# Ledger of designs, part 32: VH-VL binders against a9jty4

Target 1, 144 residues: a9jty4
Amino acid sequence: MAKKRDSPKLIKIKDAIKLINQEVSLIGIVLEQREPKQCRNNDWICTLRIIDDTYPSPGLTVNVYSRTLEQLPQIKNHDDMILFTRIKMQTFDSGKRVNAACSRWVSSFALFEGEDLILHADEDTSAVFVWDGTDAPPASILAK
Below, E stands for the ipSAE of ESMFold2; O stands for the ipSAE of OpenDDE; V2 stands for 0.75 times the mean of E and O plus 0.25 times the DockQ between their complexes.

## First folded at step 20 (VH-VL; framework fv_teclistamab)

Design r2 (at its last look DockQ between E and O 0.72; V2 from the best seeds 0.00; counts 0 for: pae E 2.2 > 2)
Fold by ESMFold2, look of step 20:
Structure r2 (fold): chain C 144 residues (1-144), chain A 122 residues (1-122), chain B 108 residues (1-108)
Amino acid sequence: as target 1 above (144 residues)
Amino acid sequence: QLQLQESGPGLVKPSETLSLTCTVSGGSISSSSYYWGWIRQPPGKGLEWIGSIYHSGSTYYNPSLKSRVTISVDTSKNQFSLKLSSVTAADTAVYYCAREPYNYIYGYFDYWGQGTLVTVSS
Amino acid sequence: SYVLTQPPSVSVAPGQTARITCGGNNIGYKSVHWYQQPPGQAPVVVVYDDSKRPSGIPERFSGSNSGNTATLTISRVEAGDEAVYYCQVWDSSSNHYVFGGGTKLTVL
């Protein structure tokens, strides 16, 4: 059975930030994660900053929500990559800034190490590891 | 400029009801972004949250005080109030009103009134 | 209910760095807010959501939070920093705000 699934097509972060109030799918390198927080209603949130070759600075903030702490992304190192599906692009700060929400109801994520992240994307290896950092690029880039 | 001002009696007899009003000026109490809170501080001691109210009338209270506390709001006067029933000497404190940014993750108090001392004594 | 523990006092010379701790079980999973209360005055928030500063608060006030300890750091301490400092969280299990007991900062 060689059926292609109806997954959303990946877009680049530069294009995603223009699609306010729309659901998008994208892939990025995780630059940082704030310690997980418990919400007022006992749900959990973690906040990630991710980049790709089109938006290496300042990066895109993604808020990931879950019912339990264990369901949040478990980031192992600075060069981990994450695929988001059906996350919602939002504005804040009076429309001056953009972030995204990974909902527990409709969104999903997949966390990958290194080059495992090529899904429905026409990109090369150079585009996957683009880093605009000033002082501390991802650990995998520094090792090379 | 946003200002909060507490008003009410400085002396209350035991077993009576402590009653305070906070008047908000330079901003609207009806903002969807804020709750409005009461915090107290006994002389020489720390801060204790009493409760908070949203402009719709929705409230939440410190569980240790909930049976004696009523907070209400009058949007037409841009005011909210505190009533604490059956007071004792332990309720002697400086009472503050404060603005509380509303957020699904956390809350804090970004603007405070000057505070008013209420003494419970015969 | 949830308990926040602060040292009763901290003393520091002018120009040095003061560190005020706020201990709580898994406090790193909570957003911590810090208030400065000078003698005879109302509290003023100096740090919120662990490390964010309100407008008008100098960058020498900073915060961190991980594990069981949140810390307010005041670099280049000035005489005007002398106050009592309180930490505060929301406890989602009991649905109420909790303040620490306060730390008196004395500038020597």
Scores: ipSAE 0.436, ipTM 0.748, lowest interface PAE 2.2, mean pLDDT 85
Fold by OpenDDE, look of step 20:
Structure r2 (fold): chain C 144 residues (1-144), chain A 122 residues (1-122), chain B 108 residues (1-108)
Amino acid sequence: as target 1 above (144 residues)
Amino acid sequence: QLQLQESGPGLVKPSETLSLTCTVSGGSISSSSYYWGWIRQPPGKGLEWIGSIYHSGSTYYNPSLKSRVTISVDTSKNQFSLKLSSVTAADTAVYYCAREPYNYIYGYFDYWGQGTLVTVSS
Amino acid sequence: SYVLTQPPSVSVAPGQTARITCGGNNIGYKSVHWYQQPPGQAPVVVVYDDSKRPSGIPERFSGSNSGNTATLTISRVEAGDEAVYYCQVWDSSSNHYVFGGGTKLTVL
């Protein structure tokens, strides 16, 4: 009986920041993207600042790691949304600040483009509906 | 407060080995968060990284100096050392030891010794 | 080998803003660090990771990095800011710490 891997529940950023050293899944609007940097081990890192309605300021910093520059999130618009799965919440600055790590091995991300994205979170189903501003019905995004 | 201090002879003859020791105080060299490096500066010139060492003994060196450089660490004395063999006049410089915060993204030197002048002369 | 290029000298009047550039191929993909070295003294880090300031460094010191150029900006320059400034990066391709040639800042 294949243990139905419980789809990770999406949580709000305000709750995520309380779950230090835990893996979480969440969705946010990209507020800022720093220029990618090459790490000492030749991996690449992209730092994003994301927000949601529960945490509009200062936002959550997420470090995304990849093997190649091309595998990093390609943010095109300031209103792009990004879904993170199994990112690890961390502290830095001697525990004073919180960030998250999206590892290339454990974590994943999905980027949603569009100026008219409406996020509806169903608290009961942990489903996120993304509306792209078209006449098409909103797409349900389940955290895998 | 963390302090680094270089010590060793200020004069070395050509073809001999330059030997310096850095003594660390106010902090442990065995910290997992730091490497320990040597940087030199010829008179009136810029800075040149020589090499760095981790408390485990893992080292990495400037490729141009690798064949002549040996860096070692003594955790019991809270010291690390530099040996540069087959010195010439070109090796005359102020030698600095420094602490190197270790992270995946960047490396820099946040604490420096005062430096010690080593002159290579017959 | 990876090379960092700095102007040899920059002059600025007191109270003005000094900008010191550090050029390198795709330096924007690297973390740039800046050191201040007063005459006869050891270097001190003034900016690390492009734009971060260590504790004790005045807010007058700031850094930026993009494309092929990193810049150290010193606002409201004081006589005490006269020093040689070095940029530095880690080159992952050669496993090498690389310093710029240094820029002498003169306060007129």
Scores: ipSAE 0.587, ipTM 0.829, lowest interface PAE 0.6, mean pLDDT 90
ESMFold2 (binder alone), look of step 20: mean pLDDT 93; pTM 0.950

Design r3 (at its last look DockQ between E and O 0.53; V2 from the best seeds 0.00; counts 0 for: pae E 2.04 > 2)
Fold by ESMFold2, look of step 20:
Structure r3 (fold): chain C 144 residues (1-144), chain A 122 residues (1-122), chain B 108 residues (1-108)
Amino acid sequence: as target 1 above (144 residues)
Amino acid sequence: QLQLQESGPGLVKPSETLSLTCTVSGGSISSSSYYWGWIRQPPGKGLEWIGSIYHSGSTYYNPSLKSRVTISVDTSKNQFSLKLSSVTAADTAVYYCAREPYNYIYGYFDYWGQGTLVTVSS
Amino acid sequence: SYVLTQPPSVSVAPGQTARITCGGNNIGYKSVHWYQQPPGQAPVVVVYSDSNRPSGIPERFSGSNSGNTATLTISRVEAGDEAVYYCQVWDSSSNHYVFGGGTKLTVL
């Protein structure tokens, strides 16, 4: 039932919150972003709160780590979407709440500015298809 | 209730080793949530962090002092200690021990001992 | 070699608001902690991580941090607030804690 480290399959946030210490891939709408902070080891962190149709409240907190400030996600709009691949689900607040970590080692993210793109995701698959409204076939972000 | 108490000689001769112990009561030094730190304040000057230790023995030190500093922990006595070698008059200060809540973003010192003056004089 | 700059003194009438600044390059990206040191006493943390109050610290103590300036604000100042106040950060480039030089608050 647990996801393998090398297979970035999409999952809904409602299911991801049950997969503690496992890597998952998610897509969500960015509801909130905190100002970046410098970590003690000179890395950078920003904190996002994301939602999807299965978990609109309170949302999932995702901590995004990078070597530089410029590599952090640059959220511009309240409707921006973010795709995370291979983020680690974790607990905090004495195990009462769940967040995720997007590391710079194995994780990645992609930002999307909204409505000009149509997304298709097969449930329980690692593929997300993006269609830009042209006659071209849908492009896959996650699959080769 | 948590208390920290510094102890050790108040007078140290130049070139000798300053040695202090902090005794923790009303709490456990073995807590995974805290480091334990030493901070000093020369007369009329500000605060200077010396170093900190985790109950496992893992340490980190102020780079300007690192070559002369050893911090150690004795979990069975609920104590941690400071040794500063090759002291000079510049090491005259009030020395504080403190509890340090710690995470990957920040650390600070939420409980302090009352401090002990150590004078370095020939 | 990160530097924190504080004014050496601030004077305020009782019941008024004191603002003590801590300047540093891009300090808004750091977590700032504030300590009160009454004369002859050990420091006591009054604000940590920019704006959080430890248990037992009155709400009239507050903090903010953005850009190049962090500020400790003490509203409705009382005579018992007379102390030296220090700011503190972690300097990740040299891996050590840095304290400001201290600000002496005098209640007139």
Scores: ipSAE 0.432, ipTM 0.731, lowest interface PAE 2.0, mean pLDDT 85
Fold by OpenDDE, look of step 20:
Structure r3 (fold): chain C 144 residues (1-144), chain A 122 residues (1-122), chain B 108 residues (1-108)
Amino acid sequence: as target 1 above (144 residues)
Amino acid sequence: QLQLQESGPGLVKPSETLSLTCTVSGGSISSSSYYWGWIRQPPGKGLEWIGSIYHSGSTYYNPSLKSRVTISVDTSKNQFSLKLSSVTAADTAVYYCAREPYNYIYGYFDYWGQGTLVTVSS
Amino acid sequence: SYVLTQPPSVSVAPGQTARITCGGNNIGYKSVHWYQQPPGQAPVVVVYSDSNRPSGIPERFSGSNSGNTATLTISRVEAGDEAVYYCQVWDSSSNHYVFGGGTKLTVL
């Protein structure tokens, strides 16, 4: 009986920032993307700042790690949304600030493009539905 | 407050080995968050990285100096050392020891010693 | 070998803004760090990871990095800012810390 991998419960950013050293899943609007950087181990890092209705300022900084530049999030629009699965909440600046790490091994992300994406979070199912404005049924964003 | 202090002879003869020690105080060299590096500066010139060491003894060196450089660490004394063999006049410089944060994926040197001048002269 | 290029000198009047550039191929993909070295003293980091300022460093110091150029900006320059400034990166291709040649900032 394949243990139904419990779909990670999505949490709001305001709650995520309280869960230091824990893995969380959340969705946010990309406010800022910094230029990708190559790390000392030849990996790449992309730093995103994301927000939601619970944390509109200053936003959560998420460091996304990848083996290649192409595997980093390709943010095209300022209104793009990104789903993070199992990112690790961390502190930096001697514990004064909070960020998150999206690792290559544990974490995943999904990027959603478009102004017309309405995210419905079902509080009961923690399922996020993305509606693309079409008559198609909303796609359940299961972070693959 | 973290302090780094270089020590060793200020004069070395050509072809001999330059030996310096950096003593760390106000912090542990055994911290997993830091490497420990050596940087030198010839008089009136720029900075040159020599090499760095982790508390475990893992090292990485400037490729141009790798064949002549040995960096070691003594955790019991809270020190790390530099040996540069077969020195010439070109090795005359102020030598700095410095702390290298490892938690920052892109390393820099956040604390420096005051530096010690080593002159290579016959 | 990866090379960082800095102007040898920059002059600025007190109260004005100094900009020191650091050129390198695709330096925007690297993390750039800046050091201040007063005469006869050890270097001190003033900006790390392109734009971060260590505690104790005045807000007058800021950094940016994009494309092939990183820039250290010192606003409202004071006489005490006179020093040689170095940019520094890690070159992953050669596993080498690389410093720029340094820029002497003169406060007129």
Scores: ipSAE 0.571, ipTM 0.822, lowest interface PAE 0.6, mean pLDDT 90
ESMFold2 (binder alone), look of step 20: mean pLDDT 93; pTM 0.949

Design r4 (at its last look DockQ between E and O 0.69; V2 from the best seeds 0.53)
Fold by ESMFold2, look of step 20:
Structure r4 (fold): chain C 144 residues (1-144), chain A 122 residues (1-122), chain B 108 residues (1-108)
Amino acid sequence: as target 1 above (144 residues)
Amino acid sequence: QLQLQESGPGLVKPSETLSLTCTVSGGSISSSSYYWGWIRQPPGKGLEWIGSIYHSGSTYYNPSLKSRVTISVDTSKNQFSLKLSSVTAADTAVYYCARETYNYIYGYFDYWGQGTLVTVSS
Amino acid sequence: SYVLTQPPSVSVAPGQTARITCGGNNIGYKSVHWYQQPPGQAPVVVVYDDSNRPSGIPERFSGSNSGNTATLTISRVEAGDEAVYYCQVWDSSSNHYVFGGGTKLTVL
């Protein structure tokens, strides 16, 4: 009788910041990336600040963890988009601010250089699609 | 509110063991949020981390000193201690105890004792 | 055996900007902390994690870190800033804390 874990639905950042200690999936534009740091145990971290249309300021800080430097998101352009799946919302700074953790155990991300791409979530936000503006059907980028 | 105070002999003979105690007041040494460290400073020289301890007894030591150093904790007395064996004149220094703010990424020392000079001579 | 290198001294006039460097291989991948030690006193952390100030530290103190150099910047230097300044990192390969050799800031 193993329990199945449903995938978190895609939500907007304004709603995500209310869901402390919960896993969420969201899309944002990367405004800033702190230079990667090596953790005390030789894992790696980078810190991103992301926004969406509902939360353009101050943005959401996301800490992304990996085993190697190469597995961190490689932000190429100021306005690259990133999809996070199952990131955990949390508080920091004595509870005064909210950030998120993208763990290497349960979370994932997908990075898009997307000036020509249109991202769309379906009605139940359980899938995300990428569309290039042609008549071709959208491609799914989340496994439902 | 937190205060750290070093105590112990100010003079130690060569080849003997240097022994210091840090008494913590205004806070608990059993806090899960902090480690407790020893740092020393030879006269006119820079700072050298010796080691740190968690309230459970887990320790981390400077590799250059590891063979001679033991740090321990006594939670019932709200104290932690340093023993450095086989001392020489090179171990003459001001010894500080300090609270270590520690997380998965980094650590630094946010509260320091006033320091105690230990001289190795004779 | 990670090594942090600081200049032994820096002199500045009051009101000017002091910059104190801390050199290390790929130090930009490490979190750098800075301590102020006035004469005869215990150190006090003035910048942590490259650029953050603890409560009570004047905004004149700032930090940056990239590549092989971290820098503590003290703007509008005052006589009270005269002290020795140390940088510090964690070396994950040897599992220990490393301090720089210290930089004596002299305010003329």
Scores: ipSAE 0.492, ipTM 0.766, lowest interface PAE 1.8, mean pLDDT 86
Fold by OpenDDE, look of step 20:
Structure r4 (fold): chain C 144 residues (1-144), chain A 122 residues (1-122), chain B 108 residues (1-108)
Amino acid sequence: as target 1 above (144 residues)
Amino acid sequence: QLQLQESGPGLVKPSETLSLTCTVSGGSISSSSYYWGWIRQPPGKGLEWIGSIYHSGSTYYNPSLKSRVTISVDTSKNQFSLKLSSVTAADTAVYYCARETYNYIYGYFDYWGQGTLVTVSS
Amino acid sequence: SYVLTQPPSVSVAPGQTARITCGGNNIGYKSVHWYQQPPGQAPVVVVYDDSNRPSGIPERFSGSNSGNTATLTISRVEAGDEAVYYCQVWDSSSNHYVFGGGTKLTVL
């Protein structure tokens, strides 16, 4: 039974970067997607750079982890938006820089593509909303 | 400042076992963030990874050398060691010990010893 | 076995830009690390995780990785940059650290 998770309180990126080692939820525009990498444990990682109106430069780097390449965010357009839920804010480069981790166990993401709200999420951790292009409301699958 | 230093005989006879020790100073080998590796370089040739060890004793080796290689760690001495059995002239190389650090993806060697030449000769 | 291919040598005049390539199947899906090895010295990492520089490494050193090729770029090359450069990856299929053959950079 997919536990209905309470709607996360979204915060702006400018505030998120101040919450080191905390889990946050936020939405951003995808500015950059790096080529996925396979990790030592055979998981996959996708690195995204996201921005919002409060943090347009340089943007927040978010590392998304998944079991399979297919479960990673598939950014199609430069204007795609992504919702992250319970990503962990972190520091790297000896504390000089901030990034975030979207773990496959705790975090989730939803990708918004263009005007047609097709939400893609990790099957294990994210609620997926599928819009079939009809006037019917999108079907929501709540992730674990 | 972290320092690694190789020690051992510079000459080994064919069919014998090459034995080297790496002494780590300026940091603890028992750190959970690092592995400790051996890399070798034959004269005038490239680098070859031999194997690495975690402070717990967990090891992974180059598949081509696995049958001949043993790496061990002594946390009390802040050292780790390499044994390579049944050596031949092909095992003549500069041997480096190094710290292996891995971020979220894969590891690299961020601190190296100066290396020690081991010659296999009768 | 996974193989990394580097040109054996690259020559560049002082002040110019040197580019050293590292070829590998789908290397873009791997993290590539670069080492500088001056003559008679131990290797030193100059770029890690494709494009990151360790502290103390000049900004002249940069890296990129995509598709089947990783590239180390050294801008404004100096005489002191003359060394052999190695790329390195982890091969998950064989659980093996793999080094390229090395590229000798000569500063003319």
Scores: ipSAE 0.467, ipTM 0.803, lowest interface PAE 0.9, mean pLDDT 90
ESMFold2 (binder alone), look of step 20: mean pLDDT 93; pTM 0.951

Design r5 (at its last look DockQ between E and O 0.70; V2 from the best seeds 0.58)
Fold by OpenDDE, look of step 20:
Structure r5 (fold): chain C 144 residues (1-144), chain A 122 residues (1-122), chain B 108 residues (1-108)
Amino acid sequence: as target 1 above (144 residues)
Amino acid sequence: QLQLQESGPGLVKPSETLSLTCTVSGGSISSSSYYWGWIRQPPGKGLEWIGSIYHSGSTYYNPSLKSRVTISVDTSKNQFSLKLSSVTAADTAVYYCAREPYNRIWGYFDYWGQGTLVTVSS
Amino acid sequence: SYVLTQPPSVSVAPGQTARITCGGNNIGYKSVHWYQQPPGQAPVVVVYDDSNRPSGIPERFSGSNSGNTATLTISRVEAGDEAVYYCQVWDSSSNHYVFGGGTKLTVL
């Protein structure tokens, strides 16, 4: 019985940054993507900077962790949007700055590339949604 | 202030075992946040990582030296040690002990000892 | 084995900018750290994680990393900056800390 994961309540970035050490779900526009890095444990990390209307500057830094390079967000356009589910808000720089962690175990993301492709990545429910150009809902396939 | 200091004989004969100790002061070697490493530098040459140890005794070594290297830790003395067996002239170097932050995604050495010269000579 | 390549030497006049490169296959996917080693002294980290400066390191020191090349930049070079500089990475494939060959910076 696929536990109907309750649709996460999305919050704005301005509110998310106040919820340190909490898991939140939010959506943002990708402003910047740094080059992926391989971690010491062979995992990969991708650092994104995302914004919304409530937090246009400097944006929220989100570290996305994955087992493989291919499982990281593939940002193609400057207008891409990304949905994060259950990312953990954190502090760094001795508490002066806020970032978030998208873990491969707890968190998930969905990347919206226009209307053509939605990539949802999760440890258990990774899927790709492909728009076929029709009025029908996008087709979903399991990516895991 | 954290300080690392190497100690041991400055002269070792070929085929013998090089033994060094690093004494840590101003911080605990039992911290979960750090590994403790050895790096060497032959005269006039570059740096070579030898190996590192966690306070639990978990180690990882340079593959090229693994068969000859043993690193150990003594938490009661706040020390960790290096043994390099079957030394040759090629093992002549300044040996450094260093702290390695563990909780970071990337590994580097943020604090170093002053180094101690070990010469392998008959 | 993973190899880091540095120029053996770089010369710069006082007040000018020195750039020291560190080449490696897909080094941009790695985190690069830089050490300064003055003559007869132990190395000191001057840049870590590509572009971060430890406390006490002047803002004149900066780092970048992309593609196959990492760069340490030292602006407004001073006589005291004369040293050998090493880049360093962790190679996950071999579980090995790798250092570059070092670059001697000479202040003319």
Scores: ipSAE 0.636, ipTM 0.831, lowest interface PAE 0.6, mean pLDDT 91
Fold by ESMFold2, fold request of step 21:
Structure r5 (fold): chain C 144 residues (1-144), chain A 122 residues (1-122), chain B 108 residues (1-108)
Amino acid sequence: as target 1 above (144 residues)
Amino acid sequence: QLQLQESGPGLVKPSETLSLTCTVSGGSISSSSYYWGWIRQPPGKGLEWIGSIYHSGSTYYNPSLKSRVTISVDTSKNQFSLKLSSVTAADTAVYYCAREPYNRIWGYFDYWGQGTLVTVSS
Amino acid sequence: SYVLTQPPSVSVAPGQTARITCGGNNIGYKSVHWYQQPPGQAPVVVVYDDSNRPSGIPERFSGSNSGNTATLTISRVEAGDEAVYYCQVWDSSSNHYVFGGGTKLTVL
């Protein structure tokens, strides 16, 4: 298994939305993706809406920034899972709405394809396992 | 309600400098939420962005005009101004000032002045 | 410089739907804004960021943007919609605003 160092503590989306101006790590199902846009400074952005079992509605909007279009998450299926590491919870619209920013400098993501992958975290959310729906044992992963 | 009003001479001789001022009322030019822009429209033709300014004095200009244009701001008067040097008949246009909301992705012009025709002649 | 292409004119009968296009290479990656300019008047923004309406703009104005084409759609066209319509983007490669050439909407 990968050696654990600076490993993010995963939290549920219901708890993340309360941690304004803090960096969090979380995993969710990608429910919606918006078409990529070029930023004014030539960076790229795509906007995802993700859910988990604790926050199925309306979901959490995550703005993902990159230097190039190819570095953005490439969502292939409507049930793809994404793990975010060190994304920043923020308010917008005069504090009325919450989203998150996945910066190109301190944040990262890992995308997991397919409906048959089952992900879970142990107590205290210190590890993430991926299971593909077979009898094979889950694989432990670290985000990055 | 926010209002923008262009002022300045309507007739300018070739080779001279076109000078316009936009007076902002019903709102503050010092807002961090907005740039302030100049756009022109030659008679019977389309719109051309000239340049924009932030209340700090930071500017950006249309590359095709940059060598001849200066935009400035006077926050104490709630005004910003346009100077376009070395004018020719091609600079005859209606000149608009406008408020420019922006973010990391986009910018557009949500409030416009009524426009002032500047004719370059003689 | 980035080029936006609009048809010079569009004609439509009252009560029908007008569609005004704005073409550009990969314009779907840009945010497109639309302005209405009635004769002798300053432009008024009617759609911003592809599909958002400013307050006070009737819901019969709508916008879409994908691929190489953005479209302003005006349903139930009225005589008062007769104007020139401009699209506009930011060109991040050369750092300037670009307007389309304008489309004259004629209500028959």
Scores: ipSAE 0.637, ipTM 0.832, lowest interface PAE 1.0, mean pLDDT 87
ESMFold2, look of step 20: ipSAE 0.538; ipTM 0.776
ESMFold2 (binder alone), look of step 20: mean pLDDT 93; pTM 0.949
ESMFold2, fold request of step 21: ipSAE 0.637, 0.564; ipTM 0.832, 0.795
ESMFold2 (binder alone), fold request of step 21: mean pLDDT 93, 93, 93; pTM 0.945, 0.947, 0.948
OpenDDE, fold request of step 21: ipSAE 0.613, 0.613, 0.634; ipTM 0.828, 0.835, 0.836
ESMFold2, look of step 21: ipSAE 0.550; ipTM 0.786
ESMFold2 (binder alone), look of step 21: mean pLDDT 93; pTM 0.949
OpenDDE, look of step 21: ipSAE 0.389; ipTM 0.792
ESMFold2, look of step 22: ipSAE 0.558; ipTM 0.784
ESMFold2 (binder alone), look of step 22: mean pLDDT 93; pTM 0.949
OpenDDE, look of step 22: ipSAE 0.517; ipTM 0.808

